# VH-VL binders against Protein STK_02290: the designs that were tried, part 31

Target 1, 225 residues: Protein STK_02290, of Sulfurisphaera tokodaii (q976g0)
Amino acid sequence: QEQLVAVNELNENLGKVLIKIARDSIANKLGILKINLEDYLSSLNDPILNKKGLAFVTLETYYGNSTSLRGCIGYVEAVAPLKEIVSKAAIAAAFSDPRFPPLSKGEFDNIIIEVTVLTKPQEIDVENRWELPKKIKVGEDGLIVEYGILYSGLLLPQVPMEYCWDEETFLAETCIKAGLEPDCWLNNKVKIKKFQGIIFREEKPKSEKILIIKPSEVKCKKEEI
Key: E = the ipSAE of ESMFold2; O = the ipSAE of OpenDDE; V2 = 0.75 times the mean of E and O plus 0.25 times the DockQ between their complexes.

## First folded at step 10 (VH-VL; framework fv_acimtamig)

Design u07 (from t06 with heavy chain S54N G55S; at its last look DockQ between E and O 0.74; V2 from the best seeds 0.73)
Fold by ESMFold2, look of step 10:
Structure u07 (fold): chain C 225 residues (1-225), chain A 126 residues (1-126), chain B 106 residues (1-106)
Amino acid sequence: as target 1 above (225 residues)
Amino acid sequence: QVQLVQSGAEVKKPGESLKVSCKASGYTFTSYYMHWVRQAPGQGLEWMGIINPNSGSTSYAQKFQGRVTMTRDTSTSTVYMELSSLRSEDTAVYYCARAEKFYDFYSGYPNYFDYWGQGTLVTVSS
Amino acid sequence: SYVLTQPSSVSVAPGQTATISCGGHNIGSKSVHWYQQRPGQSPVLVIYYDNKRPSGIPERFSGSNSGNTATLTISGTQAMDEADYYCQVWDSSTYVFGGGTKLTVL
């Protein structure tokens, strides 16, 4: 396989660079930052940024003591250098998320950007499908459910933490995400893949300070109720 | 910048096979899906199938199952579509069409075609 | 077996607003995409995800989708807008196109 970014190569400085790539890509598309984006990305020489990678970019509208989702798009197949993936995902999250209108210039200063870098998904192979929950670790693993090329669903590692799900619930909800029945993970024609991720997040809109979040650190909403 | 250049027109007889190529340039070939869509003369558009250029995985419309094969060569950034057991009804312009491969967390993969090849006319006549 | 229904033709005077409908059962729950095909040319994406415009598509193109009808709207219609227009959705692991609408600017 081609050289792929590993989680242990990701540090705070790299996280800041990835967030900057995302923010500059959006700013360029809005006309706020006047650069040639292709030349900008080509000038980034860090060997880690030039490895193939997977990432999601999440945009949230900032309200001070709360945020709301504004876009969340990623690439879950290692098809291009990490720097290119983050740039494209950021642009798509800002302008091509079907739930939201294109990001406006007026919104740009009031969003926070989060980049989640993923490991390469591994297919989970078991003889007895009832063993799948035992191969999954909530708080560490994200899940992908695939049936052929056209049915796919993905849940990020932090999602089951946010909702206090156990492993079987996590599988069922990922099946639903793929447009399949909740018990689809028992079907031998359905592929179940797992991956890990690390989250780099602006502390405030456009802040230089970032937060590094492991999915295991995300608190269950029931505990906060 | 982005271009999808298809092979030239073909004339075929019933029972033969066709194979159309689609060479991509101006973008990262493996970062997008490729589809094939055909259009009979004076008619509308009909989806035939999809290939993932990175993995080579495919899915075909039910109408073409067993007759269509899609392949790719990543070293030349080229996708191929082969249709066998041709009939006169297969006379059409065949298009390759590119689709985004980003994954929206809520709605999944995009289902629209942002760039199209110039088309390849295939005429099937006795 | 999902079917998209479009009128075969629509005529509009220059400068007026053209509307092209795309009918389908519960199409409002689907994302609708629109393509322009000028004579002898390949299709060009003009609207995606119901109402989003690709870069380079004029602001006079817009879209909406609710209930059983999606609509492509072209305001200030120009002679260069004369073309065939196709709506498209994804349904049950397949891609469905409408039959096409010929827009005539007279």
Scores: ipSAE 0.682, ipTM 0.861, lowest interface PAE 1.3, mean pLDDT 91
Fold by OpenDDE, look of step 10:
Structure u07 (fold): chain C 225 residues (1-225), chain A 126 residues (1-126), chain B 106 residues (1-106)
Amino acid sequence: as target 1 above (225 residues)
Amino acid sequence: QVQLVQSGAEVKKPGESLKVSCKASGYTFTSYYMHWVRQAPGQGLEWMGIINPNSGSTSYAQKFQGRVTMTRDTSTSTVYMELSSLRSEDTAVYYCARAEKFYDFYSGYPNYFDYWGQGTLVTVSS
Amino acid sequence: SYVLTQPSSVSVAPGQTATISCGGHNIGSKSVHWYQQRPGQSPVLVIYYDNKRPSGIPERFSGSNSGNTATLTISGTQAMDEADYYCQVWDSSTYVFGGGTKLTVL
């Protein structure tokens, strides 16, 4: 695979641009903006944005003192420039997340956009599968579980923090995410990969201020997934 | 505009092999899965298998295991489906179909087929 | 193997509402997709993830899924809606289609 965007290549300014790409993509789909999305993306000439990348876009409904998940979609294959991945993920998060109805125009001004850029996933190699939890760090690592191309699941680094999971629970939940049994990570035929990420988030809906968040800073919500 | 253009109709004899092509255009070829689905005359739709055009990874329906091979050429944005040891019951229209390739937050959901090729009729007769 | 059951045929008068059912064990816990196939044509996605409508599909098409039955609803049915309709799910490493329903517009 080609070289991916490295997390250390990203800064606050690029984070703002990524958020803008996501928001404009959604706005365009809603008809709030009327632009040629391909031309718009092509006009972005930053070398980093044009490198192949992996990203998730998370949408949250803003209630002032609290938020709720409204959509979350990501792409984990480096098949397109980061700017395109973020655009696609944003549109998918808004309109194609199976858990939620399509985003309405009335909701647009009240959503917070979060963009998570991922490092290249790396397979975790262990001789004894029981050692896998020791190779994972909650608050830092995201996980991918794969069993062929039909069974695949991914959980972002901030997810176990949000739900107060330990490493073993994190593995089990990722197995479930993949459509497998919770103990699938003990099976040598199942591939376990880890990755890291950087999170860019609007402070408020449509805010000019963008936050850079470390997964380890995410607080536990004590909710069930 | 998304287009999936398949190869032309074929006539085969029992025991022979068929190979159908599906050329994709109007989108990033490696960003979507490709499926093959067939339909016997007057019958319903039957899933045959899936290929990841990026990695070349495949998975086939159990019914076709050992007899079907799916491949791709990224340089030409083309997917191929080969079916060997043909039988009369393999007479069908064969479709390639594109499917979304993404992850979500909580649970995995099955893919849907958002674009289909025009179909390729393969007739197997002695 | 997982089985999806559809009625073989449904008839509706123009302007009336057509409903096509897709039965499956605990299908409400699955994502159901629907395809329209006109005579001599390729299938076309009309509903995905139970109730989402692709771009270009008329608003008269809608879907629901609960319990053991998914339903495709076509309000204000038109002559052009005459086609075979297939429901589809994923189960146990395979993609499963219903037997199809022929919708006739009288």
Scores: ipSAE 0.779, ipTM 0.912, lowest interface PAE 0.7, mean pLDDT 94
ESMFold2 (binder alone), look of step 10: mean pLDDT 92; pTM 0.939

Design u08 (from t06 with heavy chain S57G; at its last look DockQ between E and O 0.74; V2 from the best seeds 0.00; counts 0 for: pae E 2.1 > 2)
Fold by ESMFold2, look of step 10:
Structure u08 (fold): chain C 225 residues (1-225), chain A 126 residues (1-126), chain B 106 residues (1-106)
Amino acid sequence: as target 1 above (225 residues)
Amino acid sequence: QVQLVQSGAEVKKPGESLKVSCKASGYTFTSYYMHWVRQAPGQGLEWMGIINPSGGGTSYAQKFQGRVTMTRDTSTSTVYMELSSLRSEDTAVYYCARAEKFYDFYSGYPNYFDYWGQGTLVTVSS
Amino acid sequence: SYVLTQPSSVSVAPGQTATISCGGHNIGSKSVHWYQQRPGQSPVLVIYYDNKRPSGIPERFSGSNSGNTATLTISGTQAMDEADYYCQVWDSSTYVFGGGTKLTVL
């Protein structure tokens, strides 16, 4: 059908390689690592990395006992090899996220890199749109809301876990993300798609040890628990 | 590096159609959106529409609905824009312009044009 | 039918700071992008997301956006900066350009 990376093809070793691609791509843009990025990526011959894929790269500033978001950019169409997607997303997360200034050299050693690899989004089919919440599994599914080519919103599977949302809230928040009304998911012209993901995360900045996180393992954030 | 090379200038009569090509190189063609923007002589820029090269989906500015068609050929990395029922006010330079497809959790898809073709002058006169 | 308003022209002496305004209703809630078009050439992106510079754009180009006005600022203006400048936003389902500002460096 489509020549896509399956999430179950990714092991710890490939997760480490994906994080290294992200970190080296950012380091190269900062001038910290002096490489030809095209040659670097072309040298990666693992068949899995050369399959088309979908991924997000998330950067967080590390404070020891806590972290805060520093950038999060990804691709949800399988338009290029996974290695290229991760490299481009990493660079964009570091330098093109509108919430943050470009990443500085001084920050580079104090960020944690996280790569989330996605399954291909699938449209949810229902006769009655009021049944959409029943077709969604918080802790497993991410959501995409689309209205034409120009309106789109996406929330990753870990997001509703982090905020303790139910399925209807998850749908409403994804509509808002797309720039639409919270009840847009009831509109027959709006497409609702779901997908799954696996998370590879540095344990500490630049650490060789990584964590493999399933979205279902993410706990609700509260001021105190 | 990134190049968008458009077809050459054309002279047309009212009522005819034009078809401009835009050949992309130096990047993965299906990883970016392509837009068309025109500029009448001595005037500003006017957006005409967008195509997603990977699926061929399109959206057009309301002013051009029914007259414009955008297509692509992934085997040649080329986007085409066809404008029918030409009028004298369609005299303009027509540009293809590339946009990123990445998704940002804050703003969604990018809505700026990072690279532009050299432009194609189309003159419509009797 | 969202409208962006720019002055028709701005003149500046070499080495001085040029500012080009882009007016729009509540433009501060939108992301503003700026393009430079030198005579006889295609537009070139110089600022995106209000204040970010693409690779290869000099540091003397900067941008801001709040309230009803976005501004492109060029410090230490040089002769090569003589061009038309367009602001641009996305609104609802369409892309809107300002009318353009001709920057003259005398």
Scores: ipSAE 0.539, ipTM 0.818, lowest interface PAE 2.1, mean pLDDT 90
Fold by OpenDDE, look of step 10:
Structure u08 (fold): chain C 225 residues (1-225), chain A 126 residues (1-126), chain B 106 residues (1-106)
Amino acid sequence: as target 1 above (225 residues)
Amino acid sequence: QVQLVQSGAEVKKPGESLKVSCKASGYTFTSYYMHWVRQAPGQGLEWMGIINPSGGGTSYAQKFQGRVTMTRDTSTSTVYMELSSLRSEDTAVYYCARAEKFYDFYSGYPNYFDYWGQGTLVTVSS
Amino acid sequence: SYVLTQPSSVSVAPGQTATISCGGHNIGSKSVHWYQQRPGQSPVLVIYYDNKRPSGIPERFSGSNSGNTATLTISGTQAMDEADYYCQVWDSSTYVFGGGTKLTVL
């Protein structure tokens, strides 16, 4: 992989642009906005946006005093500029998340968009696999579990915070997400990678105010996956 | 527009090897997986394997283990599938098919094949 | 090995609704995809993730998946819909296709 966008290269202004990219991409797909998406993305000349990056886009339905997940899709291979990744992820989150029906026009104005930009995943190397939990920090690290090309699972840094998981549970859940047994992280043939992220989130649907959220600030909802 | 263009039909003898190419265009080559699926005459679809154009990682169906090799050339956006020790039963139309790379929040879901090549007929006969 | 079972053939009159089933053990817990293959042509994705429709696929195509059966439904069937249809899932590190169903439009 080439040099990726670093978290420290991102600021509130870029965060706003990323959110806008996501929202405009979804709007365009809905036919609310009628633009040439490729031309639109090409017109964005910020060097950081044109640097290869990794990102997740999360959509939540806004109920005023609460929210619910409406879609979440990401790309973890830096094969395209960050602006394109966010656009693709947003569209996928809205229309291709298998857990939800495609987003409707009527839902669009009541959706909160969250963009998580990821650091380059790094394989965790330990001599004893039982030491893996000690190399992971809940509230900071996201995890990727890989066993070959067919078994792969990823959980964002904020996920264990939302569900009040410890490091071992975090590993187990990531294994499950990869389609493997919960104790797959004890298998030295399984690759465990960690990464960090920065979260940009709309305060309210279509809000110009964007929040920068640290995963460690995410509160436990005590919900089951 | 997405296009997958495969190499032309081939006639082979038992024991020989086939190598089919699939040239991709209209999208970022490394952003998608590529699969190979074959179809014997009058039969259904059979998955052969997957390749990640980014890095070249592969996984093959057990039936073809040791006999199939998938490779890619990123400079030409081309994927190759080689099948050795050919048998008459290997007579089929071979397809390359694209699949997306993405992760979701809660669980991994199997990929689907959104675009297919035109197919390559390979006939194995003595 | 995981097996998907489809009827060998289904016939429907023009304008009527065609239903093609895909049976598999607890298939409702899997994601099912459907492909259309016209004679002499390559397969085309018509439904993915049970009930999602790709761009360019007519609205008359729909899908459902529950229990042990996934179903492809074609409302207002047209002559052009005559084709072989295959369901597909992922299982045990492999991609599994159904045997295919030949849809005949009478």
Scores: ipSAE 0.695, ipTM 0.887, lowest interface PAE 0.8, mean pLDDT 94
ESMFold2 (binder alone), look of step 10: mean pLDDT 92; pTM 0.939

## First folded at step 11 (VH-VL; framework fv_acimtamig)

Design v01 (from u05 with heavy chain Y106W; at its last look DockQ between E and O 0.75; V2 from the best seeds 0.75)
Fold by ESMFold2, look of step 11:
Structure v01 (fold): chain C 225 residues (1-225), chain A 126 residues (1-126), chain B 106 residues (1-106)
Amino acid sequence: as target 1 above (225 residues)
Amino acid sequence: QVQLVQSGAEVKKPGESLKVSCKASGYTFTSYYMHWVRQAPGQGLEWMGIINPNSGGTSYAQKFQGRVTMTRDTSTSTVYMELSSLRSEDTAVYYCARAEKFYDFWSGYPHFFDYWGQGTLVTVSS
Amino acid sequence: SYVLTQPSSVSVAPGQTATISCGGHNIGSKSVHWYQQRPGQSPVLVIYYDNKRPSGIPERFSGSNSGNTATLTISGTQAMDEADYYCQVWDSSTYVFGGGTKLTVL
């Protein structure tokens, strides 16, 4: 039996712990926090943190009135305890995201950390592929498109909310993300999976106060003028 | 410390099969992808395929489809690569190579190999 | 199929800067990774995602990628850098390696 974290097991206190794991892991890698990271993680005995899990860590640069993406890495296969996944994802988001240089010490106090915990992706089975948009709930579901193990694309549940997409657009954009044609979701050899997630986010850099964001609460950025 | 230890050199005849093992240690076996790459004498590197040790799922380079089979045993942290219907041009050093499983939101999975086994020389001669 | 072209050899004096090119159509839109292979040894990753260094790789190794050319640069070249160097991409369908460049340090 694989014991997976369910998103409804996570409360504000555990969200704070997940963000702290991410921030301390980055701080340790930068040399700001001198700890043995393996010992630190081993000392975290909460049963929920020790269940296998899936998560993304998102880093954003804070400008007071706005933020900009600084890194976003996750694990979408439940291969390790949630605490370890968040630690590894945080380090990768800070130092191994191909869009960005390694995070500097000077940036550390000006980033916001966001942890998104995911449910296990489940394949959407339909006999008529044209029914797939009906099986997807924008505001709740994230999508994965897979063709073999080498072609994959993932969009988090908040993404179609941010861009004001409908279900068919969400499917098409996830196909494009996988490096496939926009209509790939009609191909019976392509797997479409859905998952849910919950977002824990620092209100300000290093703040004790966090925000708990459900994807359905995300406002459309196009209309955020 | 991460180690990938491969089985020893082999001498084969045309038409036979080879099976190379790669035993992983120093990391969580199922948390990374494993690839196989070969290098003919005096030549460059050639990708053969990938296995997900967690699921057992595989994908093979088109050139080897139908001749190559990759498997794993999670209880021993070992991957195997089997190549059938050997020819003299299959003489090469065969490497297992590890890849990260983190998913970059922009580019997807990483497509580089961070640790390599020591290599297994397979000589195919009549 | 996608092809990566490397020079067969590059020679540098110790302390000089070595430059190894990797040519490919629109390679600047791909992520380029570099491996060092010393004689009789397995490859070692020295650059990934065009310009990132793995832990343990000296700062004198750097990379760039734009247009049709990716470049591995080794500043202050040392005798221990004498090796074959391979560039590699994922071309949206398979993994492609360059033919390799033998770096000689004289």
Scores: ipSAE 0.724, ipTM 0.877, lowest interface PAE 0.9, mean pLDDT 91
Fold by OpenDDE, look of step 11:
Structure v01 (fold): chain C 225 residues (1-225), chain A 126 residues (1-126), chain B 106 residues (1-106)
Amino acid sequence: as target 1 above (225 residues)
Amino acid sequence: QVQLVQSGAEVKKPGESLKVSCKASGYTFTSYYMHWVRQAPGQGLEWMGIINPNSGGTSYAQKFQGRVTMTRDTSTSTVYMELSSLRSEDTAVYYCARAEKFYDFWSGYPHFFDYWGQGTLVTVSS
Amino acid sequence: SYVLTQPSSVSVAPGQTATISCGGHNIGSKSVHWYQQRPGQSPVLVIYYDNKRPSGIPERFSGSNSGNTATLTISGTQAMDEADYYCQVWDSSTYVFGGGTKLTVL
């Protein structure tokens, strides 16, 4: 597998570009923009944007003093350049999240876009599967659980922070995300991978100001997924 | 424009093997899963298996375990499906079908087929 | 094994609304997808994730899913809508199709 984009390769300027890619991709799909998306993406020559990468795009409805989830889609495999991944993920988050209806034009100006770029996932090797929680750091690590092609799940680093999970609960929930039993991480045939991430977020809908958020800074919402 | 172009119709005898190809174009080949689905004459759709064109990883329906092999050639953006020990019941139109690789927050990848090949008729007769 | 049950056939007059059901145990907890297959053609995705339309699919196609039944609805049915329709889900490491429904436009 090719080298993936590293978190340390990203900066605020690239973050702004990634947010713009996401927003423009959604806008284009809505017909608000009328661009050739392929040409647009091709025009971005930054070498980092052209490296294969992993990313999630999260959409939130903005209510001024609060937000609510409106969509979240990503890729667990680095299948394309980061710029394309973000574009595809953004479109999917807006229109193909099974939890929500397709985004309407009327909603577009009131959504906050968040792009989470993931580091290259690394398999966690332990002699005893019970030691896995010790190899994971909530607030830093995201998790991928894989059991063949058909069972794969990913939870972002900020997710356990949002739900106040410990490492073991994080593993269990990721197993569930993969469509497996909560204790699947005890099975040595199941691959457990960890990764880190950086979060770029609009301060307000369509704002030029972009926030860089560390997963460890995310506060617990005490909600259920 | 996404296109999945499959190989031509084949006539086989019982005990022989079939190998159908599916050439993908109009998108990044390794960015999507490829599935094989068959349809016997006048019957419904039956899933056979999945291949990850990027890794080459596969998973097959239990019914075809030990008898089906799916492969890919990334240089030609082509997926192959081989079915051995053919029986008359294997007479069917075989389809390749593309599937997305994105993941949503609640579940895994979407598990639907957004584009299909034109199908390949394989007739197994003595 | 998980089983999806569809009526074998449904008939509708042009301009009327056609409804095709897909029954499955607690299917409402699954994501249901629908495919259209015209005679001699390959299947075409018409609904995914219960109620979402792919690009190019007319708005007259809609879907719903709750309880033990998913439903494909075709409003203002046209002659070109005459086809076999299949529902599909993922379950226990396999992809399950319904038996298909032949929609006849009278």
Scores: ipSAE 0.776, ipTM 0.908, lowest interface PAE 0.7, mean pLDDT 94
ESMFold2 (binder alone), look of step 11: mean pLDDT 93; pTM 0.950

